# VHH binders against L-malyl-CoA/beta-methylmalyl-CoA lyase (citE1), part 13

Target 1, 346 residues: L-malyl-CoA/beta-methylmalyl-CoA lyase (citE1), of Haloarcula marismortui (q5v463)
Amino acid sequence: MTRLCRTFQTAPAAIPNDNSAKFLVSGLTSKGFQAPDWLVPDIEDGTAPSMKDEAVDNIIEHIPDHADDFAGDILPRVEWAYDDANARERGIEQVTRLAEAVGEELDGFVFPKVGRLDDVRDAAGVIADAERDAGLPEGTLEMAIILETAPGRSDLREICQYATDSRLSGLVFGPVDYTAELGGRTLDGERPRWDGLLEALSNETSAADIVAIGGPFDQLFHERAGVTYYNAEGYADQVAYEATIGIDGSWSLHPKQTEQANRIHMPTVEEMERDLHKIESFNEAKREGTGAVVVDGQMVDEATYKNFANTVKTVRAIDETHPAQTEAYYDDDLLARARDVELIFG
Key: E = the ipSAE of ESMFold2; O = the ipSAE of OpenDDE; V2 = 0.75 times the mean of E and O plus 0.25 times the DockQ between their complexes.

## First folded at step 6 (VHH)

Design q10 (from p1c with K65E Y109R; framework vhh_7pa5_2; at its last look DockQ between E and O 0.20; V2 from the best seeds 0.00; counts 0 for: pae E 15.2 > 2, placed apart)
Fold by OpenDDE, look of step 7:
Structure q10 (fold): chain B 346 residues (1-346), chain A 120 residues (1-120)
Amino acid sequence: as target 1 above (346 residues)
Amino acid sequence: QVQLVESGGGMVQPGGSLRLSCAASGFTFRKYAMSWVRRAPGKGPEWVSTISGSGGSTSYADSVEGRFTISRDNAKNTLYLQMNSLKPEDTALYYCATDRWSYFGSYDRWGQGTQVTVSS
């Protein structure tokens, strides 16, 4: 079953502040719509080279205090690169230390800059070894990878196929590193959005029943007359586009983004009303024993039904993890119907 | 690959000046705020300065205000830090960082740093 991930929020595990764990703890203690589905303590690019050890220490120190109260999943992003042995070595150490110290409170790890399928398998092996050595049950820790290399893109289908019988549970797009790796040029000052890749990502992850997550938004802040402001509209547009093409979640670096992405990736009231009505009508028709089920003039087969059911399943997943969000977003009657309706298919 | 490469560090006497540079590549430079952060021996990292993508807005730590000037050349994808009236306490490894979230103290990318040593 596809895991819930509307928001992939990276939080630097260590920042150059007196309170180096500020963002980590902020993420861990987030509430309401600001609570991400996936919190990603970031040891990689979000943490300065000189602060990697401190980043690991911060995770070890603070995760036990907050993990039980955090509703979402916690997946540290470690150092890794398909073409950098030193980065891989550091990543192995980080995974090993974290698994040993706080493996029971973690849900998995995020690996950046993965190469082809064999590299993904290697990364998975690192987690497996860490589980074993930490005395954790096999399969305790899942894996997400950041798709941001040419080799990774080349093996996208194979990597997703690998997910069926592995701990791989999500793919995240990394457009910045991807563009750089391809030698992309920003002649007009704009990085390509890579719509073709996003569509492929959506398709292959769907086929493998794992989550697809979009890359970070590049224009989060705008300057106007010397004043910096949050570009809520720009981010909303990106998230909406991702949602439109079937991307399950969006990258967030800030609570405001998390809130927007959580909301946008939730079924609207209209969608819920529509799809619940379809499901309920279908169920009723089926109970009446008629061969072909027609709802509102539309023939509904199992595949069509599943599309409606997916809406309900998504809401139920959100409701289970974040009941405060669903209760705030839907009226009592609609939410009750979503909770109670029988899903014959899906 | 996204790269930040710092340069211009060195050893200077108190009261001296240095100009640091950071060459950026692999991303749309002008769209991102950029920051300088330093780490002195035995101390935690310290934010030094930030400049907006357009260069229209700058901010400084109190410890360097009036002495340091951050600037950028977006045509050259380069960030600068002019450091005047240097003090021994300015001795540190200076990092260039992309600050897409500068207002929150979070950075996306870090360079390897350039060493600045102020000593008589």
Scores: ipSAE 0.030, ipTM 0.566, lowest interface PAE 2.6, mean pLDDT 90
Fold by ESMFold2, look of step 7:
Structure q10 (fold): chain B 346 residues (1-346), chain A 120 residues (1-120)
Amino acid sequence: as target 1 above (346 residues)
Amino acid sequence: QVQLVESGGGMVQPGGSLRLSCAASGFTFRKYAMSWVRRAPGKGPEWVSTISGSGGSTSYADSVEGRFTISRDNAKNTLYLQMNSLKPEDTALYYCATDRWSYFGSYDRWGQGTQVTVSS
């Protein structure tokens, strides 16, 4: 409930450019609604094979200059693959270097292409070893994984049960590699939506009280009459769908996507006014000695109250991390009510 | 689905010439400025040259100006770099890139580039 991740924005940590850290620094200095809740400096697929050492160097160089001013969490994506020992070896070195150099500034790591539970435990062990070697308190660095392999999907429940008492804080869906591993095809430019996986992901992560994050939307632009347009509606549709099935956050490949997903994952003004009114009415009735009240034709009891309370808790989490966003999005009076209302249940 | 594939690298003597090619697919090539970038062993990436989408404007790093010529063939979706009077310091892995990548979103991955080695 309290772990905020409306947006999981990957940014290549190195590119072949005069300023190889361009996208990393752009993410670290993001403002307003373009600031992601999780910034993911990407050493893995977003960085060319010949530049992965430079990607690590860039993270070490730039994180200390910006981390204090960045409101969200910073979790680099390292190399890993359950079926590739060389990738795992490179990932271990990356975690070790980053924890030693900037572990106090990072919030954790993202491991791609994980396999079954044992592979997830191995990845968690890599972080634990790096914490110890860097002199960091146990549990300082969290872990997120990308669910994108058949073995990983097969162990989804076990992995989430493990997360309940571990550093594993989030699961991210990787549809491209998942589709390829299962032998799926892109039909007419469309991948399967994997609704069954997404529902299972939402369910098992909710049971473990960790975040679920949807996969990337790579159709960033489209053309009409030779003019290129940002595909705002396509991304919004995917984010809305993910929210509908209980996915907590969305993968962003671009600051424009981050802005859209941040806004879509916020309670609307109407939702907040509705839910605040019901909470306030219930609180008044409870203080007067009744256990339930009918508001606008609905019986408000403890179970329905908790639904309304979740709206307020979400806004409070955003407000704590990004007060400029809530202050820009909500009227001052409405925000003050959300900040002040007593949550008797939930 | 965006793909940029570099080719034409190889070994050459100082003073020699090479022509690099970059085959583009998966986007409207003529609408985007294109660049060459190189990475020498032990160094970070170095911008080499840029050409506008139409081909009407070009620019070059000081270290290559007068020796290298960037060009494009929009009918073939191909970017070129003609490299003349090559020097040992031109030894590097050469990549092509679009300004589209300044917005992220390309998961076609940074490829291996094409190696240029200038030595005796």
Scores: ipSAE 0.000, ipTM 0.207, lowest interface PAE 15.2, mean pLDDT 85
Fold by ESMFold2-Fast, scan of step 6:
Structure q10 (fold): chain B 346 residues (1-346), chain A 120 residues (1-120)
Amino acid sequence: as target 1 above (346 residues)
Amino acid sequence: QVQLVESGGGMVQPGGSLRLSCAASGFTFRKYAMSWVRRAPGKGPEWVSTISGSGGSTSYADSVEGRFTISRDNAKNTLYLQMNSLKPEDTALYYCATDRWSYFGSYDRWGQGTQVTVSS
């Protein structure tokens, strides 16, 4: 696991309201399980065309006041498209302005609508140029990209291989733009699921040891007895499927989605008990000069140990960033064991 | 694909009335709050009004409260804005939008807008 990203929360950086920064500030001041691992102030599709400049201004104004208190990472989504020179020009300007004004408080940038590997390299170059021009140390700003074009899907493996030695730290699935580019259809209100693409995304990002993030679930609300309710069941179903196939995190459009995805992407109490017991048993057997041990009918050796170690590493990463979340989710004894256990390999 | 088509704009004298319509398709209309947003020449966009998915709750900008009424017909997938006592300051291009983060959704398309001109 290269980076902690259970949740990728986009928040429009400007809305047409007297307080246009309302959702940006709400994201920056979020607490407990509603605090995303990655907050993504959105200049691109989440912000109206006429509000793009105001979005940049709001990020510059509000991030310095809140960055020190925000435990996660902050990565604005700028404008970009592999096939639109005007969008690219606006994105370059946005990255340049943001790096100059608040680059020390930012963790990176998110680029939408990327093309093939060379387009991803171009986007990385924009960040590198902005770092240099702003006087920031080289490599301080990371990049995540949204996989949402046919050329991007075609070069998925090449892009992930590039990530191993670059600022590229995450890939996010964008189903709406991807469906539109392929000429896919929404029939009877049912949107394409792209399960095969998600499995491919999980495979290639896992091979490169970078984060994979699923697509947004935009059916946020449903009606019941004349009242609008948050659609908890639909989102939980999507996030659970993502976790099942090895996707690291989920796109969130709302604090309630962030809360659910943060919880679902944590190892369960049962998984923690199981994997800690196996690690502890192996460690004890090794101190006594035994190279392998049988726990609950399963042979634990160096090869299988790494799988159990991943559970502990995930919890430790969450605990370092969000200790209030781990303390609320696990009992004191179990969390202490996860913090203290020796990891021999993995 | 989400489509929003506004209509009903035009030229009107101060004190007059207009009714705007927005025909929605490509999503489950009843599940989403809908908003009217306007942009006057030389100004940024201004939120005007929002209505919940069921139509049970509405909210308005202070500048239009008591003069404008937002409504929806979920059976027809249509959003409305009844504008009364129009003022020159109401001159703007009016858009309808889905309200997923309050006023705009990431992948929602805005309609083309409908022009309202209030002049004496």
Scores: ipSAE 0.000, ipTM 0.188, lowest interface PAE 15.9, mean pLDDT 85
ESMFold2 (binder alone), look of step 7: mean pLDDT 81; pTM 0.828

Design q11 (from p1c with A33W K65E Y109K; framework vhh_7pa5_2)
Fold by ESMFold2-Fast, scan of step 6:
Structure q11 (fold): chain B 346 residues (1-346), chain A 120 residues (1-120)
Amino acid sequence: as target 1 above (346 residues)
Amino acid sequence: QVQLVESGGGMVQPGGSLRLSCAASGFTFRKYWMSWVRRAPGKGPEWVSTISGSGGSTSYADSVEGRFTISRDNAKNTLYLQMNSLKPEDTALYYCATDRWSYFGSYDKWGQGTQVTVSS
């Protein structure tokens, strides 16, 4: 995985309120487990058509004041669509303005509703042109795309292969637009489950070593016995399933979801103790000149070692970006071991 | 294992103030969102306020906005609710709850509550 992205938090960059930047600033000033790995100021579907220019203005105004204190990455979601020339034109203008004004503070852009590989290349070209025109170093701004169209699904493998030598660093699943694109139906209150697509997404992004993010969960709150409270169980079920199939992170719509997904996507204390013990035991055996070692009934060789190393690498990536989160999640001794252990195989 | 113990309730006149406390044990308090929920006599439960694990985000029911302040001390594993300008309508049994264990209607995940009575 080239980037840390346990959480992909969209926040409308402008809302019809006297403080139109309220959610943008809230995201930029988030702390602890509420701080997303990727903050996505949203100009596209999260922002009303009449507010899109104000959304761009708010990003330009507020990002410079907060970027230094925000530990994660900032990637605005611009307008785009493979089949809408007007949306493409607006997206080009948005990328151009943002790169010129705040490109040094941004980490990249998110493009929705992408088509086949050529459309993804076109989007990458928009960023490249904006970088050059703004005088930014080539390759400074990355790209993530939302997989939410039939053409995009058709070219999933080709798009991920393109990612291995491009600015494309992540793919995010958009179930609502994908279902609509396919003419899918909501029957008896149940929406389509795209488990096969999520497995394919996990496979292709893993092969390309780029980030895979699941779709949003919009049932934020529920009512029981007259009390409205956060739907923790529903979101946890989705995030846990995503993690189980190798999806790297989750889309969040609210700070409570961001906090929850950040925690669920961290290796558990049990996983870290297990994998550190296996790494340490193998390292000691190699130091003693022994070739093979069995730990808790499992043979440890180079291939299995790399699996344990992935746990440590994930924790180190989180620790580098959000040390307050790792210190809150792990015991001091366990975290020190994860920081200090030698990784012999990558 | 999870225990939540509320305290600080009592009788107070309209316009008065009370500070509720919730002592938490059996879990890593600083990682959990915490809420205050109240149940008035003859009514269903009403959500009052929520605070994030870090304390950086708070939310309030419209009925208490500007009068109540939720806070937490993660070093002491304690949640607080500062209640100002109390009204007779604030009379209720007040409970604290955690988001990991917040399945409203499961009384084994909450404390017994602390009674607040606002009466002239």
Scores: ipSAE 0.000, ipTM 0.174, lowest interface PAE 15.3, mean pLDDT 85

Design q12 (from p1c with K65E Y107F D108Y Y109R; framework vhh_7pa5_2)
Fold by ESMFold2-Fast, scan of step 6:
Structure q12 (fold): chain B 346 residues (1-346), chain A 120 residues (1-120)
Amino acid sequence: as target 1 above (346 residues)
Amino acid sequence: QVQLVESGGGMVQPGGSLRLSCAASGFTFRKYAMSWVRRAPGKGPEWVSTISGSGGSTSYADSVEGRFTISRDNAKNTLYLQMNSLKPEDTALYYCATDRWSYFGSFYRWGQGTQVTVSS
């Protein structure tokens, strides 16, 4: 995995407000655990139809002022749909304008409502054309797509295989549009979990070594005795489940969700202590020319070493991007060990 | 696709009344708490009132308690705000919001709003 994405935070690029860029700027200036790994200025479903041009204008105006100070990646979600030619044409214009004006500050684009593999290739071609026209080096802009259509689900494996040699770096699950696409119903308040789809997504993205992001948790608030509270438990349950099945990160709709998901997707102190101990013990034995290494009853070879090294690599990626988060989460001694340990296989 | 369409705004004299409506579609309306949020010129959003999915519980901002009444008709997928004893300070764009979509998030959580102007 080359990309860090614990959190995929969409922020409407324009809202019906005197300061229409308020949430875009809030995302770009976020601090501590509320700073997402991927900020997604949203031109698509998060922005009203009448405000989409203003959304593009806001991105062009505000990103240059903040991109150097924003530690994560910035990927606008443009308009697109495999079955809507007008949405596709608007998306092409949005990518073209954004690449020309702020392509040097952007990390990529998010395409919603993708169809089969050929539609994904078409979207990648839009970015390639925009790069060329803007004079950007080929391959500088990545692509993430939202898996939220029946044809997209049908070609999931083919799409992930394509990702191994392309600009496609992430897949994000869109349960609301997917349920609507399939004609799914909400009966007695029950909604499908799509657990089987999430396991398939985890499997195919892991095989391709690209990012998998779960769907949004849209019950941001709940009521207790007539008072509205942030639904911390519901979101934490979803994020923990995603992490358990190998999903790399979570969709966030709010800074409080970003804070929770960033923390839950970090290796725990217990995991860090365990894996660092095994790496350090192996390194010591190798320096001394000792035979086969057994640590805590486990044979450590190159393959098992690489598994422990993944924990350290993940922490280093977070530390490089968000040192304030690692410094707040880990003890100074533990973090220093993670920073300093030599990884001899990897 | 969640859609919220506000209506019923207009110009009214201080002490007057208005009734706002919000037509909701694209989700199971009865399942979600609904809120009214307003934005006065030059100010950030201010929460006004919330009603539970069943309609059994309501809450109000201190500035409107006793003057405004929130209600809903789950059979018609419609949210209402009855505004009485209106003051110039109530002048704002009023948004219908759902707890699914109702706070500073990435999805379009509020409709386009309906303008209320209280002036003499």
Scores: ipSAE 0.000, ipTM 0.157, lowest interface PAE 17.7, mean pLDDT 85

Design q13 (from p1c with K65E Y107F D108E Y109R; framework vhh_7pa5_2)
Fold by ESMFold2-Fast, scan of step 6:
Structure q13 (fold): chain B 346 residues (1-346), chain A 120 residues (1-120)
Amino acid sequence: as target 1 above (346 residues)
Amino acid sequence: QVQLVESGGGMVQPGGSLRLSCAASGFTFRKYAMSWVRRAPGKGPEWVSTISGSGGSTSYADSVEGRFTISRDNAKNTLYLQMNSLKPEDTALYYCATDRWSYFGSFERWGQGTQVTVSS
């Protein structure tokens, strides 16, 4: 079953500051719509090379104090690369140390810069070895990977097929490293949309029933006449477009982005009312021996029913993890109907 | 179609109180969660609070929790924000928004907001 991940928030696990764990702790203590579905304490590219050991130490120190109160999942991003043996060795050490010290509080790990399917299997093996060494039940730690290399893109289908029966639960698009891998150029601030890649990602992850997460939006702020404003419109446009093509969640770099993406990836009240009405009407018709029915001018059969059921399933997943968010977002009557309705198909 | 009209802003000293109102029309108000969002100089848009359609559930930004109270009167199609213990950093233009217009909609479409200024 597809896991809940509307938001994938990276937070550097150590910064060069008197309080080096500031952003890690901020993520762990986030509230309301600013609480990400997946918090990703970042040891890799978000943390300076000289701070990597401190990042591991900060995760070990701070996660036990907060994990039970954090409703989402916690998956540190470790060092890795399909073509860098030194990065791989550091990543193995990081996974081993974290699983031993705080594996009971963690939900998994994120591996960047993965190569072909065999490299993904190697990464999964690192987690399996760490679970065994730490005495954790096999299969308790999940894995997400960042799709950001040419060989990874080449094996996208094979990787998602592997995910069906493995600990691999999500794929995240990494446009910055992918552009660098391809030798692509950023001209005059223009950003490629990666429409072909995003459609392929959506297709393959949907076929495997795992989460697809879009890339980060790094134009966090506008500056006008010396005043800095959060770039809400730019991020919302990207997230809304990605949702239209079946991307499940978004990479966020800031609590403001997490807040927006959490809301955008929730079915609207209008979508909920519409889809619940279709499901309820079909359920009634089915009890009376009718295989298809017209509701508000639309034919509802088994195929279209499954589409409406996806709206209800999404709300139920959010409700299970963040009941305060669903209760704040939906009318009590509408939410009760979503909780109680029978789903015959899907 | 859908219209939202904010009011109740003004100037107040630190520690003071204000009550904002939002009159809604053009949709079934009780079915929609409603939010308050503010735009402070330098910080950009900031979500403040949300209330469910029935009023049974509320949530608040950390910066205002314990000081602000969101409420609604579905019979009058009106949303409220009671602001207590106001601080200079609460100075902002305050907007009310439906669930589809909190961040991904245009604020211009929903009115000009109501200005809150906290100064000594």
Scores: ipSAE 0.000, ipTM 0.147, lowest interface PAE 19.2, mean pLDDT 84

Design q14 (from p1c with A33Y K65E D108H; framework vhh_7pa5_2)
Fold by ESMFold2-Fast, scan of step 6:
Structure q14 (fold): chain B 346 residues (1-346), chain A 120 residues (1-120)
Amino acid sequence: as target 1 above (346 residues)
Amino acid sequence: QVQLVESGGGMVQPGGSLRLSCAASGFTFRKYYMSWVRRAPGKGPEWVSTISGSGGSTSYADSVEGRFTISRDNAKNTLYLQMNSLKPEDTALYYCATDRWSYFGSYHYWGQGTQVTVSS
């Protein structure tokens, strides 16, 4: 995994409050498991039409104060739509202003409501033009897109193939806009499941070695007997299911969701112990000249070894970005083994 | 596409009444807390009222409590604000917003706003 993205946290870049940058700053100063891997200052749907310019101003003002202390990546979500020329024009202006003012502190941009492959190429071109105009090195700013339109779904494979040699590093599922685009309905409290789409997303992004991020879970709270509770079980069930089918990360709307998704997308202590044992056993057998070994009923060869190595590589990526999280989650001995083990293949 | 369409604003004399409406589409309306927020000329934004997804819980700013009533019709995906005993200080642009982060005061989707003017 070249990119770490267990969590994709949107935060409105401007809200109607005395401190309109309140949630932007809250995201940038988050600590522990509440620190997202990707923070997404939101200029698009999370920000009122009259506040879009204030959102850009807030990003420019506050990012330089916090970027050095924020361990994750920062990718503002700009305005865009494949079928709305006015939204595209505003998005171009937003990217241009942000790249010029704070492009050295940003990691990329998120484009919503993308169309077919040519629209994705157009969005990439906007970033490329902004980099050149701002004097940034080519490829400094990456791109993630939200898969939430019928033409975008139609070109999913082509878009992911394009990603292999481009600035496109991630695809995020947008179920609300996608359901609306298709004219889908929510009946008798049932949500659209999109299991087939999520499997296709996982397949195509995995083939391209880019990040797949699941959709938001918008039932943040529920009420019982006049008390409001955070809906921890609902979000955990969605995130865990997405992880089982190869989705890399989750869209979070709240620090409590970020905390849960960061933890669920980490290899468990059981997985770590299992996979480290298999790697260590194979390494020892190879040093002794036996070449092959059976561990817990499974033959370990180069192909299966690479699978176990992925667990260690994931933990190392998290540890490099968020050492406080790995130190809190794994015991000292297990973490030291993950840090120090020799990976013969991969 | 998520859309919030506000209506019902206008000009009224002090002591008058207005009912604001916000028609929502593109999301599961009944599962979201909804809020009204206003911005008066030359003043900062002020939160006015919030209602839970079920309609079972409501809250109001001190300045409007007892005069304004927030309600919703989940079958019609519509939010309402009934404003009674209007005062000149209620003059503002009123926004409809989804409030998924009520304890932070964050709003994920916003309407275009509707102007309320209380004069004469």
Scores: ipSAE 0.000, ipTM 0.242, lowest interface PAE 15.6, mean pLDDT 86

Design q15 (from p1c with K65E R100Y D108R; framework vhh_7pa5_2)
Fold by ESMFold2-Fast, scan of step 6:
Structure q15 (fold): chain B 346 residues (1-346), chain A 120 residues (1-120)
Amino acid sequence: as target 1 above (346 residues)
Amino acid sequence: QVQLVESGGGMVQPGGSLRLSCAASGFTFRKYAMSWVRRAPGKGPEWVSTISGSGGSTSYADSVEGRFTISRDNAKNTLYLQMNSLKPEDTALYYCATDYWSYFGSYRYWGQGTQVTVSS
């Protein structure tokens, strides 16, 4: 995993309100487990057509005031579409304005509705041109794309291979637009599940060592007897499945979803205890020069060791960005061991 | 910028009818799901009904199902609630609210509401 992204939180950069930047500022000032790893100020589908210029203005106004205090990454979602020249022209203007005004505070951009590999290259070129025009160092701004079109799905492998030596750092699944593009339907109250696509996404991004992010869960609340409840169970089920198949992070639409996904994408206390014990035991046995290492009746070799090391590396990445989260989640002794243990392989 | 102005409340006897209106301004009304939420004195807010942006789907609280009808006129930027067979327990301040499922958060109260009193 190249970058930390347990959560990809979109927040509309302008809403029809006297304080149109309210949700942008709320995202930027989020605390604890409600702080997303990636905050995505949204100019595209989350913002009304009449408010897109205001969205850009709000990002320019508010990002400098908060970027230094926001621990995660900030990547605005601009307008784009592989098959809409007008959306592409607006997206180019948005990237150009944002890079010039606040490019030093931003970490990158999110491009929706991408087509085949050539369209992804075109989007990367837009960022490169904006960096040059703004006087930013080449490679300062990264790119994430939303996988939500038939051409994008067709070129998934090619796009991920391109990512290996480019500014492309993440792929995000967009189920609503993808389902609409394919003519998919909601039957018997169930939305289409793209489990096969999610497995393919996990495979190709893992091969390229870039971030894979699942799609949004838009059944945010449910009603019973006139009372509205946050749908914690439904979102937890989706995030747990994503984690099980190797998806790195989850799309969140609300701080309660961000809080759940941040926690679910952390190694459990049980996983940490297990994997640290095996690493520490292997390290000790190697220092003593013994041939075969057996821990709790299990043979531990270099390949098995690397799996345990991945748990420690994940915790260290979270700890570096969000020490308050790791300190709240793990016991002091367990966290100290994760911070200090020597990783012989990896 | 966003303003929701509720009207049409009043006093009515049990079994009577009222029609509430909500005049919306400052946003693209047709793109947002709209809801009616009510609050009786000393109680928390209770969701009443929701209508999709297009008007193609509606939902109702069990307590009002079959008695209330939510509708909208996107050309006039107006939301309606037709209330029939009113009961004393329907007495509350009624608020017009946007459904922000595509946005951060779920609901907002935008006006002072309109009072509905069902009593003899």
Scores: ipSAE 0.000, ipTM 0.158, lowest interface PAE 14.8, mean pLDDT 85

